# Designs tried in a protein design chat: VHH binders against GDSL esterase/lipase 6 (GLIP6). Part 27

Target 1, 339 residues: GDSL esterase/lipase 6 (GLIP6), of Arabidopsis thaliana (Mouse-ear cress) (q9c996)
Amino acid sequence: KSSSTVPAIFTFGDSIFDAGNNHYNKNCTAQADFPPYGSSFFHRPTGRFTNGRTVADFISEFVGLPLQKPFLELQIQILNGTSNFSNGINFASAGSGLLLDTNKFMGVTPIQTQLQQFQTLVEQNLIEKSIIQESLFLLETGSNDIFNYFLPFRAPTLSPDAYVNAMLDQVNKTIDQIYKLGARRIAFFSLGPVGCVPARAMLPNAPTNKCFGKMNVMAKMYNKRLEDIVNIIPTKYPGAIAVFGAVYGITHRFQTYPARYGFSDVSNACCGNGTLGGLMQCGREGYKICNNPNEFLFWDFYHPTEHTYRLMSKALWNGNKNHIRPFNLMALATNKITF
Below, E stands for the ipSAE of ESMFold2; O stands for the ipSAE of OpenDDE; V2 stands for 0.75 times the mean of E and O plus 0.25 times the DockQ between their complexes.

## First folded at step 15 (VHH; framework vhh_6qgx_2)

Design w01 (from s05 with S110P; at its last look DockQ between E and O 0.94; V2 from the best seeds 0.72)
Fold by OpenDDE, look of step 15:
Order: C-alpha cells, then sequence, then structure tokens
Structure w01 (fold): chain B 339 residues (1-339), chain A 126 residues (1-126)
C-alpha cells in the first residue's frame, strides 16, 4: 500500500465490475458461478462474468490494494463478526442498470439498492468518513438499460431521448448520493459499443455481420450526456473531482485494430454457442469454448474477456485524454492531478 | 422422462379465439420458465410469449401484445396461451418450451430452451 494512493475502492454498477454479488443472491438468475467462468486467473468461478479479472480488479491491482469483496459476501461476514472493509467494497451486480425495471425479474441488484447498501454501512459507522473521502469511487452501468430497449418482448414506451434522460436522471441522483456520503474521487465510465455484443444475435432486427448501429447510437447519446454531467461535478459538488472513462472509444480501437492488441476475433464470443456464440450462455450444456481466450474480445454472449478488461484498465489507468478525461485514474488515485 | 404435450390447436376464422395448453411432466415445473414459440410455413421458429417460473412476469412478442395471454398453473403443471383476435398471420405450429431461469435476452431465443413439445397446429382462415 503506497502512501500516495487511495486507501480503498468502492465500486458500483454492473457486470464489468461485479465481483460475485449475484452469487450470494439465491434469488438472482443472472449467474456466472460455474465453470468455465474464472478459469484463467482464479481457476474457479467467482461469479465474475468473464474468464478472469474485471476492470475493477485490475484497478485494484494498479492502486496496490487487495481485490474488493462483493458486499453480499461481506454482509455474511458482518453477521459473523469477521468483516473487513479496509480496502473497500464491491456493490456491483451483473445484469443491473440505472433503471429499476432493468432485469428486475432476474433479481439483480439495481444501482439504487447498491447505493442504499453503501449508505446503510456509512450510517452505521462501519466505514470511517475519512476513509470514504480519500477513497476511489468507480461507477459503470447502463448497458443493460440500452440493450433491453431493443428487446422484442419489452419495448419501452419512451422515445430513445426520453429513455436516456431517465437513465441520466438516475446518474445525477447517484452522484448526489455518493457525494453526500463523502465521495470525493469519482470515476464514471461510459458504455462500450453495446450494439457489438454477441447477444445481439438474439434480436430479430439486429445484423450479425456488423454491429447493431441503432443501439450504438443510443449508447453514444448516453455517453455524451454522461460526460457533460461528469464535467460539472467539481463545480456542482465542492471538493469532489471526477473523470470520465471513454470506454466506447477504447473498445472501438480494439475492434478497428485488433492485431495491435492481440485479438484475432472481435466479433464472436469465446465461450457460448450459436450465431456469434451469442445464443447460449457460457458454461451451459452444449457450450463451446475457444482455445485461447486472449485472442477474443468477448468472453461470453455479452461480456469481454479478461484480456480485454486488462487492456481497458490500462488505458483508463495511465491513458491520455482520448481514453479518459480530464485526467487519468492514476492521477485521480495518487493526487497527481494536472489540468 | 421429460414431456411437454401441447393441445388446443385447430382451425379458426379470423377474429376468432383459441386456447392452447401444454402439460408438463418429468421435471420440476415450478423452477422453469415456460414459453410458447411458433413456426409458420417457410419461416423460422419465433418467440411468442414467456412466463417466469413464479408466474410473476410475462413477456410477449410485439405482434401478439394485447391479443395473447400466457398463464401457468402450478398445481396442474400446465402453461396456457389464450389467443384472441386471431389473424391469418398467426397461422403456425405452436410449440411449448421450457428453460431454466437466466438472462432476460435468452427468453426469446429458441436455442436457450431445454425442452420442447411436439407442437399443435393453429390455422386461421381469412
Amino acid sequence: as target 1 above (339 residues)
Amino acid sequence: QVQLVESGGGLVQAGGSLRLSCAASGFTFSSYVMAWFRRAPGKEREFVAAITSSGGDTFYTDSVKGRFTISRDHAKNTVSLQMNSLRPEDTAVYYCAAKEPGWSFLLSTPYAYDYWGQGTRVTVSA
């Protein structure tokens, strides 16, 4: 633990951060707690929706902290009197979104509930305020909201613009809530090109030979407005600093120049079955798996490989303004902020 | 042995109604999502409706919304599809299917379902 880095990381959002919260929720049907998930690093499934570490895990390593445990695991430990929150907590839930209705029937933990979990710990004085103020807050969510907008059986009644506005309303509420709870170092990540996930093969009107453009347009719309919100955080919330992780651009470069990043396949899931590998979840009966996950952008029908996450994390940690702005995660975490 | 047996298909005039039923056996019915699919002549099998294991949530393809209703009876291990205001384009073989609960977008993909019935034919005349 470097004296120049943050003491803890608190993580909120969906599957790119989820450290296995869904595993501890027996009512949740969105699970990755079976092989071959986690095979590349953990050598066992942990509930992470990838073959190894997520972005949150890599950021923890870069900061020099142990990996954060999922809140629901820690909750069990609290009951046993053995809980330790010294390195932070992961509240993320795969399948969750900004909107409460996003995958609600699957029993995922929406961002509102994640925030409430954190608030409860703070109110109970289980986390020192001084630690919170110096800690890094990582947020990434919204992809499931966007993807669900295009599901054939649940078409929202809202226009794309109105729908995105509703998402952003929750973003504002989220920032307000964590700030009031003591958050001062905030990183909000944009959506990737959601229209390029293998699961698009399940959508009747989505192309399989290229990304679903309409979906990516909506993701970009969200990202643009998200950046605007993030940019005003220092002004709106005194003492807070914030960065916008441009995940979309990072991922797009992987797709555009795959060989530069060691990819041989940026379209198909490494693990799954059917068109694009996107019609079956990894690990389910009948699934197929690639020989080398490091050559694939996507691990399963929806989520990136560990290799992809590693590259993303590096770009966010020490990247330039094309990757993250107005400064990078390293600057945010080490108080070496240059504007 | 797992069995899904559809019934209730037949010939009906446009604007008419049919009620399809599927009797399930050989697996824990209450733990599975149940769905109806259909295959029209010359077309691929398509999603029609689904109901969650608890029965708390239902899902419909857009073309049948407001006209079709999916329901399930846990006591009888049956899933039903009430079809009202039938149209010629609803003509198809209708299949009952079962899958374990999972990701939302898997509901509409035939590939995700573990068990299938033999189907019942619905013909809607103009």
Scores: ipSAE 0.731, ipTM 0.872, lowest interface PAE 0.6, mean pLDDT 94
Fold by ESMFold2, look of step 15:
Structure w01 (fold): chain B 339 residues (1-339), chain A 126 residues (1-126)
Amino acid sequence: as target 1 above (339 residues)
Amino acid sequence: QVQLVESGGGLVQAGGSLRLSCAASGFTFSSYVMAWFRRAPGKEREFVAAITSSGGDTFYTDSVKGRFTISRDHAKNTVSLQMNSLRPEDTAVYYCAAKEPGWSFLLSTPYAYDYWGQGTRVTVSA
């Protein structure tokens, strides 16, 4: 048939995408490779920071590609002579951010290293250039940077505006780097309302009876400027086309109309303990778990449930301009859009 | 069984120094994040300092940065808190705590710590 859909997906960012990279990184302390992670779909832990599939998984299914392998798993397979990169790679690492220092002590793989991992594969001719130029690039990062701005032991020296500008400098570098390596179809997703995650209960000045407004203001500031950057991609980068996924607004609808989306709880973690379920990681001694994760927006203290990810992914895949713009992922992933 | 035993508390004048020590036993010390928390009279337990399992990274609440130093000794299975330039508002019971490595935001959350000492009193006189 005509080249109507992308042959591969290359994925960069953090925990909403991480397919298990942290599991293969023995230095990383941010892990979800134990029960009950993965229990709703895989029936075993895979290293995904949710009870089932992530956004990257659902997009792979919508495109008609296999679920992505994490890069660090594939790297082991290269050593064993069995690796295949033809359908794409997931470089995302839970806990990573745009700024190099973000969660560095946790041993995460920062966006700069994720980009270097991709660059190395391209330079070694392990991925065909023709595949790269026809492939979908998924990016989402920045939630960890913004959450960490409010940690009491990491008091920032920058104003919120200057900190967001530093984050956006890395966004620009990231886009430039992947374009130079052949990227032409780029989807960059905004942050969700990070001030609403249950883990905010650990922050000394965050309210628990509502979302942390200061954090969400900062996330929206980042999101607006990110959209500006994404909008200029076709002009700044000849031959490239890009979409901005408005995840903040998508998630806000779930919080505003919970029953419409099957939610009975949009504030508490299904799996965890303490205030909001946000004081203990799911699966640690003493954790509690809800009866039905599909009724909860949040799976654990920081991450959405599979059900939430499914709803987000559907909205990004075939939604209107309120959800994703200037057109949706289905349009981007097919040759139905003229460049 | 796991034991965390603090020592080195006492009465000191403002501007003075104290060194707290915490002896750890009953677990693999090198695998745990170690921290100090404190509780002033009438207040909630608050984070003071933490040190990673490797000892490579240290963290401090803003009110003690530059005055307090956390360190650990893997050979002796101890964690220490050197407290300099003490102020009356540093008056509290100081607790040693241990947890497995994890997410960054767990460092300052008492709920996340698996093991606690019984505390040592520090009183800073005006």
Scores: ipSAE 0.673, ipTM 0.856, lowest interface PAE 1.6, mean pLDDT 92
ESMFold2 (binder alone), look of step 15: mean pLDDT 86; pTM 0.885
ESMFold2, look of step 16: ipSAE 0.587; ipTM 0.817
ESMFold2 (binder alone), look of step 16: mean pLDDT 86; pTM 0.889
OpenDDE, look of step 16: ipSAE 0.694; ipTM 0.853

Design w02 (from s05 with A112E; at its last look DockQ between E and O 0.08; V2 from the best seeds 0.00; counts 0 for: pae E 4.1 > 2, placed apart)
Fold by ESMFold2, look of step 15:
Structure w02 (fold): chain B 339 residues (1-339), chain A 126 residues (1-126)
Amino acid sequence: as target 1 above (339 residues)
Amino acid sequence: QVQLVESGGGLVQAGGSLRLSCAASGFTFSSYVMAWFRRAPGKEREFVAAITSSGGDTFYTDSVKGRFTISRDHAKNTVSLQMNSLRPEDTAVYYCAAKEPGWSFLLSTSYEYDYWGQGTRVTVSA
C-alpha cells in the first residue's frame, strides 16, 4: 500500500513549466518578466509565459508542495553546504527544446544543460539521494523543436521522420540520465497541437483559418513514439514507474467543445497583435489584450492561458486513460516505488 | 527618439563590392537584434540578414549566403553589411531595422522589427 505523497518534484522542459529561469539568465532574450504577464494570479511578472500559473504550479499545488522556484534563482542564493532543494526544483526554460540548436540565438537553457544542472546538484550532495528516488519527475519538451522545423532560413534538411527521431534520441538519453541519478517516478507529457498556436500566422505557408496540419502531423509522430518510450520504462528501468500525459487529446477537446470548458475563443491570442494575435509578443509596444483571459485558450502568441493550464493539469492529475496512462498523476504521486 | 541612418549605397558593377553602414541612436544598441532588409523594384520588402544583440549569431537569406556579411560595433553603435560578389538581382533599397529584446520565432518578418531607417539605394549594373 501507498504510505506517502512524493516529497519533491523535479521539473524539466520548456514554457509549460518555466517558473522564471529565463529571467535569471543574463544571456537570455526570451523573456516574459514584464507586464501583463502574471497579472491574473501573481499580480506581477514572475517570468512565467502566461497570465498566471503554469502546469508545474498546479501539479505542485495538487501534490501539496510549495510552488517551485526556478533553479537559477536558487543558484544565486548561497547554499552554505546544505540542501536548499528539499521540495524540488524547476529547471525548465521557455523556448528550449530537445535539440541543442533550438532557439539557441535567444540564449535559452537547452534540456541537456538542464540535466547537467541537476546532475551537478546530485554530485555535490545538495539533494539527498533517497529523496530523489521518492520524488516525482515532470518532463515536457519538443514543441519548440517542431515549430523551428518550419522556420524559414533555419529549417533543417532532415525529413520530418528523421528530425523527430533525433528528438526522441534525446528523450531516451534524458530518461537514462535521470534514472541513473535516482529518478523512479516519471511523468512525461506529450506535445499539444503545436500547429494551432497563434504564432503560426508568422509562417507564410501556414493557414490562419485552421490549424497548421503539417506541424500537427509532426507533433503526432513524436507523441506516438514518446508513448512507446514511456510505456517500456518499468521494464527497461528496474524500480521505475511512468505515465504518459496525453496533452494532445486533452487540448483537442477544448477546441472541439469550447463552451463546455468556458472558452469563447480557441484560436486567437488574448494578448498580442496582428493576425490571430500571433504576430507580436504580449506586452510589446502596440499590443492588444482581450477583456477576459479565462475565455481564451491562448494567452499570447504561443502559450495557453492559466485557465487552459488549470484544465489541462486537472485532467493530468485525476483523469482517466484518455488523459493520462497507464494511470494518472495522483496515483503516481501517492504510490511508493520499490526496486 | 530612435534613429537609424543608413549610408554606403551607390552604383556598382556586377562582381563588385559595397559596404553599407547604419548609425543607431536613441536606444540601448547593445540589447537589440539588428537586421538588413531590402526592397527590389516591384517586389515586397525582404529579409537580407540579422545579427543578435551579442553579435554571436548571424542569419542570412539563402541568396546572399557566402557573399554578404553582417557585423556590429557596440562602441560605435553601428551595424554594417559587407556585400561582395554583387549581382544585378541585389539591386534594391536597403533598410536597417532594430528589434526590441524579447521572444521571437522568426527574425525574417518585418513585423518583428520596431524601428526602421529610411533606406539607402544600391544599384548593381550588368
Scores: ipSAE 0.114, ipTM 0.518, lowest interface PAE 4.1, mean pLDDT 89
Fold by OpenDDE, look of step 15:
Structure w02 (fold): chain B 339 residues (1-339), chain A 126 residues (1-126)
Amino acid sequence: as target 1 above (339 residues)
Amino acid sequence: QVQLVESGGGLVQAGGSLRLSCAASGFTFSSYVMAWFRRAPGKEREFVAAITSSGGDTFYTDSVKGRFTISRDHAKNTVSLQMNSLRPEDTAVYYCAAKEPGWSFLLSTSYEYDYWGQGTRVTVSA
């Protein structure tokens, strides 16, 4: 094991972290459990919405822990009396958001339900409190909320500001809930430039020759306020420490200096079809796939490649204050925190 | 009320051509992906073709590529399927369908479509 003192990782959020929970939900239409998903590392689809490992997976590796299993898989094991989740649990669900209504018709597991799942395990004494207090909590969600705001027929009546406030209300509830359950090491990741995803080609009036600026403005609005919330966690919640992962800035650098990071295409999906590769999901009938996923920022119509995730994870693990603040994940995980 | 009304079906000899049309009403046509599905006797409904809201992209099942062409007319709120070089295996009831843009864009998946027509029968004789 690396010098990390973290015994486990608990992960909440959306497709950035999803380890395949949706696969075990038969009512969920948001699926990546078919080829060529997972082709680069797992050599089979696991339900991860990328060609290989997610950010959560890489962080696990950096910490020196086995990959966390999705909760819904573990739930089956619990019922069979064969459960082992000593290294933590992944509760994330692709397509989910902070708002309960976000992609609810797709059968995704919203953050509220993810938290309830965790709470239930704690209340049933299936997870030791001492382990929880020493564990790393990873959270990333909100991109689907932002994207859905711009859907033509599903747009909420709320102003952008009010909408973001509603998202942040849930962030506060989430932090409060996990803290009460014993969380003390918290990493909250910001949104990336959601307006740059290939899926924007689905949206009426969204540009295809550049990122959707209005959407990115809203993402930035959320990120700014999220950082404020994260910064006050140590004061508001005694004993808790927290970091803000600046995913937007990290991703923006990939887009600005693609050659530095081995990218040749930072606009189109590697796997999919149509404009930007954003009009057809990877693996569906008629899809196309690039020759080298490592040269692409985006794997499918919405999600980064494993290569992108790797670079992002490294930046978050041992990066400076431009990437993650007030300290990095390595510090958070190893108790080497310098204030 | 949302309506999709198909027309243009009929009996045709192998190698012949048909043009199907679907008239849409009751929703913002220009914002929807339009598609054609078909159901052959004794078989499940299958995807045939789709066209994006702008008309900029078209998609086809492999068996009809090069033979079928989907198009749309925003002024008339219609989607069409030009079927050339028809084969007996193309015999089916053809359905027009409309899909709202969203996070998931599964063009070939029937449950992703919000509205459906009643269908028009196409019979191709050997």
Scores: ipSAE 0.030, ipTM 0.507, lowest interface PAE 2.8, mean pLDDT 92
ESMFold2 (binder alone), look of step 15: mean pLDDT 85; pTM 0.877

Design w03 (from s05 with D62E; at its last look DockQ between E and O 0.94; V2 from the best seeds 0.72)
Fold by OpenDDE, look of step 15:
Structure w03 (fold): chain B 339 residues (1-339), chain A 126 residues (1-126)
Amino acid sequence: as target 1 above (339 residues)
Amino acid sequence: QVQLVESGGGLVQAGGSLRLSCAASGFTFSSYVMAWFRRAPGKEREFVAAITSSGGDTFYTESVKGRFTISRDHAKNTVSLQMNSLRPEDTAVYYCAAKEPGWSFLLSTSYAYDYWGQGTRVTVSA
């Protein structure tokens, strides 16, 4: 732990951050707690929806902190009197979204509940306020909301614009809530090109030879407005500073120049089966797995590989304004902010 | 041994109704998502409807919404499909299928289902 870095990291959102919360929720059907998940780093499944570390994990390492435990694991420890929150907490839940109805029937923990979990700890004085104010807050969610908009069996009644507005309303509520709870260092990540995930092969009207353009348009719409919200945080919330992680652009570069980043396949899932490897979840009976996950952008039908996450994390940590703005995570975490 | 046995298919006139039933055995029925798929002549198998393990949520392909209703009976280990206002384009072999609970987008993917019935033929005449 460097004296110049944040004391803790609090993480909210979905699968790019999830450290295994769903594993501890027996009612949740979105699970990655079986092989070969986690095979590349942990050498066991932890509930992370990748072959190794997530973006949240890498950021923790860059900051010099131990990996944050999932809240639901810590909750068990609280009951046993052995809990330690000194390095922060991961509240993220794979499959969750900004909207409450997003994958609700799967028992995922939506962002509203994640925030409530955090609020409860704060109100119970289990986390020191001084620690909260100096800590890094990482947020990324919304991809499941966007993807679900295109599901054939659940056509939303809202227009794309109205739907995105509803998502952004929750973003505003989220920022307001964490600020009131003491958050002052905030990083909000954009969506990646959701239309490029292998799972699109399950959508009747989605192409398999290219990304689903309509879905990416909607993701971009969200990202643009998200950035606007993030940019006004310092003005709207005195004392708070915030950065926008441009994950879409980062990922797009991987797809455009795969060889530069060590990729040989940026379309198919490394682990799965069927078209694009996107018709079966990794680890289920009959799945296939690639020889080298590091050559693949996607690990399973929806989620990136550890290698992809590593590259993303590096770009966000010390990248320029094309990757993250108005300054990078390193600046946000070390108080070396230059505008 | 796992078995899914469909029944209730037949010939019906357009605008008519049929009720399909699927009897399940050989697995823990209450732990599985149940679904109906159909395959029309010359077409690929397509998703029709699904119901969660608890029966709390149902899902339908757009073309059958408002006309078809999927239900399940845990006591009898059966899943049913009530089909009303049938159309000629509903003509197909209908299959009962079962899968473990998982991601929402897998519900409509035939590849994700573990168990299948032999199918029952539904013919809707103009």
Scores: ipSAE 0.688, ipTM 0.856, lowest interface PAE 0.7, mean pLDDT 94
Fold by ESMFold2, look of step 15:
Structure w03 (fold): chain B 339 residues (1-339), chain A 126 residues (1-126)
Amino acid sequence: as target 1 above (339 residues)
Amino acid sequence: QVQLVESGGGLVQAGGSLRLSCAASGFTFSSYVMAWFRRAPGKEREFVAAITSSGGDTFYTESVKGRFTISRDHAKNTVSLQMNSLRPEDTAVYYCAAKEPGWSFLLSTSYAYDYWGQGTRVTVSA
């Protein structure tokens, strides 16, 4: 008599989750559907913004479900078929953010559209509400919003504090929307130290010999207020349980103790070119690639390697309160929520 | 094969105006982001302005906002930079550049641009 695991996973956010949605979006200019993306595990490009599996892939494996397919690939199958899922649906789009304007001209699928895609499936009875209530919801977004605050061609009219509050307003709306659509098991992950990505080399006044502190201050401000929002979910939303994945601290440990985690380089992109490897996208003419991606924290100018994602995912899956709280994903995914 | 040819530079008094033009050939112009960069003596190239392949979005470095306007003409394969209220600090060689669409943070990064013109000199006196 074993406890049941969740029947499906519904995934929203950006590149730590995107399983190929941008590839199927012809309007999107942010792509990773070309070599050498996907070379470590899949041995071909899949549209994932890394050399192998993402966090969403590892969590699916830990739960015991097949790897998720992107919503845009499954769209016709969902419209013709059942609400019974083997691995859930992945709505995430690399480059998307909480604010509608974040990378809008790149044609990414913003969180508002991801939510509408899910809402449409629910309203059309393509997913049973009883299945939704038993399923795991994964959310992570906001790094693109904060990085873009510092773009040299941006003229922000909001202070950092007001900008973060606008982001958190969308977080609250997102949680309210998925709850009303049946979500009861919610995992919301914090941002990592976005000021450390190699692409910061493109930003004026960003240091390249250390992380960009102003950016990380904004990320921490967002993360603390996000945790407050997640903590109130069980009292604000009857029947819901939620966990806060402390990705900032998890990633900081990789940077502080690199050898412990098999890293020889926690600053440069394995694949790219220029300062930090951060001035050119992996796979473009003239790119350079490291000998062993497993020794690098970053795969390309913005995104972690598969090895980094594996370590993050393990910490979120069965870690202690320093990694994820009030309990880990394993506990969340093996609990039943009853009404 | 691929060519970007700037024109319209020259000597102008502070407060004056110039219009730079860049004629593009040898690639599918309508599929490319177009940009202007500039290099003042002793400095690296710096981003001035960019316009998306569709022409729907424009981007400017802070020091030129409200004074400079980038535009493109798909029929003539040209990109233009209207420069008003010129200041001595605008003195530089101005370069036209082209890249394929991509990540937003690549708009202002010279490394991301595939094709470059030879430049046109702008000198703002006084």
Scores: ipSAE 0.601, ipTM 0.826, lowest interface PAE 1.9, mean pLDDT 91
ESMFold2 (binder alone), look of step 15: mean pLDDT 86; pTM 0.884

Design w04 (from s05 with K65R; at its last look DockQ between E and O 0.89; V2 from the best seeds 0.73)
Fold by ESMFold2, look of step 15:
Parts: C-alpha cells; sequence; structure tokens
Structure w04 (fold): chain B 339 residues (1-339), chain A 126 residues (1-126)
C-alpha cells in the first residue's frame, strides 16, 4: 500500500493559528480585522493577528490544502446550507488559553469551547470519523496564560509551578478529547519565548533591554512537561502518533542569529508605538509602522511577522529533531516516518 | 466634545472615606472601559482601578485592593471610586480616564487611554 497525504487539518489554539475567528465573534475585544493587518499578503484584513499568513496557513500550503476557514465563518455557512468541511477547520481564537479564565472578559473562544465546537460537528455527523482519523491535528496555546500570570491587576494565587501544572492538566484533557473524537495524527507545538514580546513593556519589573526572564522560565517549564506528555501519546493512545514542535528553540535562534534569518530587529514591533512598539496595538490612532516587516521578528506588540511564521513553519515542516521530534510534520502528514 | 469631569475630592483624615465621581459626555459611555489613575506629588501617574464597558469585571492595583471599589452607572454616564480605609500614601490627584475595549494588558497602561479628566485632589492627613 502507498502512503497518502492527510485529507484535512483541524486546528486549535490561539493567535499563531487564528484565521479570523475573533472577527466573527462580536463579543470579542481582541481584534485584528482592520488595517494594516493582512497588508503584506492578503492586501486586506482577514482577522489574522499578523501582516500575512500564520503558521496554520503555511502548513496548509505545505500539505497542499486550501488555507483554512475559521469555524465561526463556517458556522454561518452551515446556517445558510453552504458549508464545506472537506479540508479541515480552524477553531483557534487569538487571546485564548488553556485556563478557562485566561482573557475571559475579552470574549475570546477558550480551548474548552473550541473542543466543544469540534465535538458538535462530529456528533452531528458533519465530518466522517474515517476522515478525522486520517487528518492532521495542530495544537498550540499557553502563551496568553503565562503572560497573564504577570499582569499586575490579576496576579494568580498559584505558584508558577502550580499554574503550569494546571495548564498541563488541560493539555491532557484536550488530547483525551480529540483522541476520543478520532484524532490519530497530533502535532502539539511548544510556546515561544513569550517573555520577549514587545508588550512586556507594560509589565512591572519587566526589562525592556532584554527579555523577561521570569516569564521565559515559566514557558520553558511548560514546554518541558508538554514534551513529556506528547512523547507518551503513542503508548497511551493506541493508533495515535504525535510530534512535539520545539518552537521555543526555533524562535530563540532567530534572536541569537538575526542576520542569518534576515532580521535587523528581533525586539521591537514593526507596527505599534511607544517603548519597543509595545504600548499600542498596530492600526490604532497614532501607530507607527516599520519600512520592511520581513526584517522584524515581531509584527505587533504581541505577534510575529509573516516572515517569522514562514521560517517557523518551514522548520516544523521539514526540520530535524532540534526543531520538531521525534520526526517532522512532513513525515507525520505523509506517513513517511524516518529516523 | 469629550468631557470627563471628576468630583468628590477633598481633605480626609487617615482611616476615613471618600467617594469620587466622574461624569462623562461627548462619547458613547457604555462602549468604553473606564479607569482611575492617580499622581502623587513628585511621582508618575499610576493605575488605580478599571471597569470594563459591560461593568462585569473590575481590576485594582495591589495597594488599593479591598479598600477601593470602582463602579459605573450607564444611566447617568458616571464612573465612581469608593475609597475606604484611606492612608496618607493615597494622597494624590485622581484622574478619570476612558479607552476603547482591547487586550487585557492595556487596562493598566496610561498610554492606552484616549480621554482624561482634569483631576480631583485627595489629601489624606495623619
Amino acid sequence: as target 1 above (339 residues)
Amino acid sequence: QVQLVESGGGLVQAGGSLRLSCAASGFTFSSYVMAWFRRAPGKEREFVAAITSSGGDTFYTDSVRGRFTISRDHAKNTVSLQMNSLRPEDTAVYYCAAKEPGWSFLLSTSYAYDYWGQGTRVTVSA
């Protein structure tokens, strides 16, 4: 029997993936559906929190599938009788996290609700189980949880270790839920160095001439334990295979060797204002924008540029074990696993 | 013409209470996050409290949590700050501010606020 490329991609998480779900959520205050978001590729706002394509978009292109539609757009199409799920669905919501309370007052769609949205489609037989079992599942979230730990007005009562463990409890629940619904090819990406985002300029005791070390320590604690969870998936879940995307290390190299990756700036937002460009959202009155987003790691006060996402996605797609393990996304998506 | 007008400041002994009010006009009050900031003599302006446009969530800096209560009245277009158990270090000019809803980390950032009142002085004596 010959191998085949996955027929669909189901995507869960936050802004590294969000293809426009927040735009269709009228209660959500985390929006990027206005200029200059989307200006570098789409030439219009799409609700993506970057100047062009996200990681989910690049992975769809590498697989050979159309760019994913956000679930909330498709939900409107279901009501109108015009929906098409044949190549997958993007449930991701920028600003969401693993913990239910993360950015809840902003009206984001938390991972728990994203999973319920998928479950409803499966229970209504709108997606065949056999298609699900052959499809790629992309997951990444947790940066918003960790950033919120350091907000001065909402300090959690938990220690950093206990907070990370609560996040990982939801990771385990998420994997259990998607496996029960048929998931067999799972890619779970680590957090990047969240302490380096320009918006850290708003946090007390966060340095602006270097990354916020305490925040990155929490991200690394999460990432290490996430890898342990991902490594046991094939043993714990019969028939499932999984990869851990080491996004922290991938993006840290961009900061360490910027010229190698075409960056002239790895600290400031291309689009924003104030310290690090991190005190104002891109596109709000008074914003400033850099000459060339491709030379910047960060697009806005919180999010990478399309160029950064392209580099990250290439490393995840066909990289070595320093980038993604135990094998890369190409191998996972084509059933061609080599060691 | 946007206006934020604070009132209710004055001189109070330590341990006492004051209630500040801010009357808003010239914009759609119910669509804005409202906040209080303060500036002590010789200090930078600092965040005190915020309330979401819906009024469903409130936020406080650590030094005032449990002593101050922010509230809003959409019928009167006012935001209030009830200040109890006042301390000498609460002495400051208190400013009402307004911004559009957005990311959570913008709530405590003065740079993110579009409209500001002229301030009302609170003096807490030993």
Scores: ipSAE 0.608, ipTM 0.822, lowest interface PAE 1.7, mean pLDDT 91
Fold by OpenDDE, look of step 15:
Structure w04 (fold): chain B 339 residues (1-339), chain A 126 residues (1-126)
Amino acid sequence: as target 1 above (339 residues)
Amino acid sequence: QVQLVESGGGLVQAGGSLRLSCAASGFTFSSYVMAWFRRAPGKEREFVAAITSSGGDTFYTDSVRGRFTISRDHAKNTVSLQMNSLRPEDTAVYYCAAKEPGWSFLLSTSYAYDYWGQGTRVTVSA
């Protein structure tokens, strides 16, 4: 551990970060705790919705910290008196969103509950305030909110604009809450091109020969406004610094120049079945798996491969303003911030 | 052996009502999401409605929302579809289907369902 790096990482959000919280929630139906998930690195399923490490995991490695454990695992350890979360905590839950109703019936942990979990630990003085103030906070969520907007069985909903506004309201609440709890180093990641996920094959009006443009327009709308919110953080919250991870642009480059990044397939899921590999979850009966996950952008019907996550993480860690702004994660984590 | 047996189909005039029923056996009914699909002449099978394993949540395709109601009876291992204000475009063979709980977007995907009935025909005359 470098003296110049953050002491811990606290992570909130969805499957891009989820370290296996859903696994410890027996009421949650969104699971990746069976083979072949985790096959490439862990050599066992951990509940991560990819073949190996997530973005949160890679960032931990870049910082020089052990991987953060999921909160629900740590909660068990707390009860046993053996808890250790000195390196931070992962509160993320695959399938969750900014809106409370997003995949609620699946038993996922929404961002509001994740924040409450963190707040409870702080209020109980289980985390040193000095550690919190020096720690890195990673946030990424909203893709499930956007995707669900296009589900054929969705209830009547707000206009796209109003819907995105509701999402952003929660973003503001989230930032306010973590700041009050001591967060000062904040990284908020944008959505990727959600309209390009293999699961779009399940949508009646979505194309299968190209990305679902309407969905990506909505994602971009969210991302633009998210960036505006992030840019105001230093002014609105004294002492806090923040970066916006431009995940959409990063992913789009993978799709545009696949050979540059080692991809041979940027459309189909490596693991799944049906159209685009997007009609069946990886690991379920009848699934198919590609020979080399490193050649695929998508691991399963919704989530990137470890290779994709690795490339994404590198771009966010030491990338330029096209990838992350106003400075990169390395700067945010090592106190080498240049404005 | 897993069985799903649909009943209740028939001929009805536009504006009329039908109640479809599906009797399930051979699996743990209470652990499965139950759904109705339909296939109209010359069209692909499409999602109509689903109900979660607990019965706590229901889902409908837009064209039937407000007109159709899906319900389940755990004691009888049955799932029902009350169809009101029927339209000629509702004419189809209706299928009962079952799947394990999973991701939300899998609910409307026929490919995701493990078990299927043989179907019951619903004909709505103009």
Scores: ipSAE 0.743, ipTM 0.875, lowest interface PAE 0.6, mean pLDDT 94
ESMFold2 (binder alone), look of step 15: mean pLDDT 86; pTM 0.887

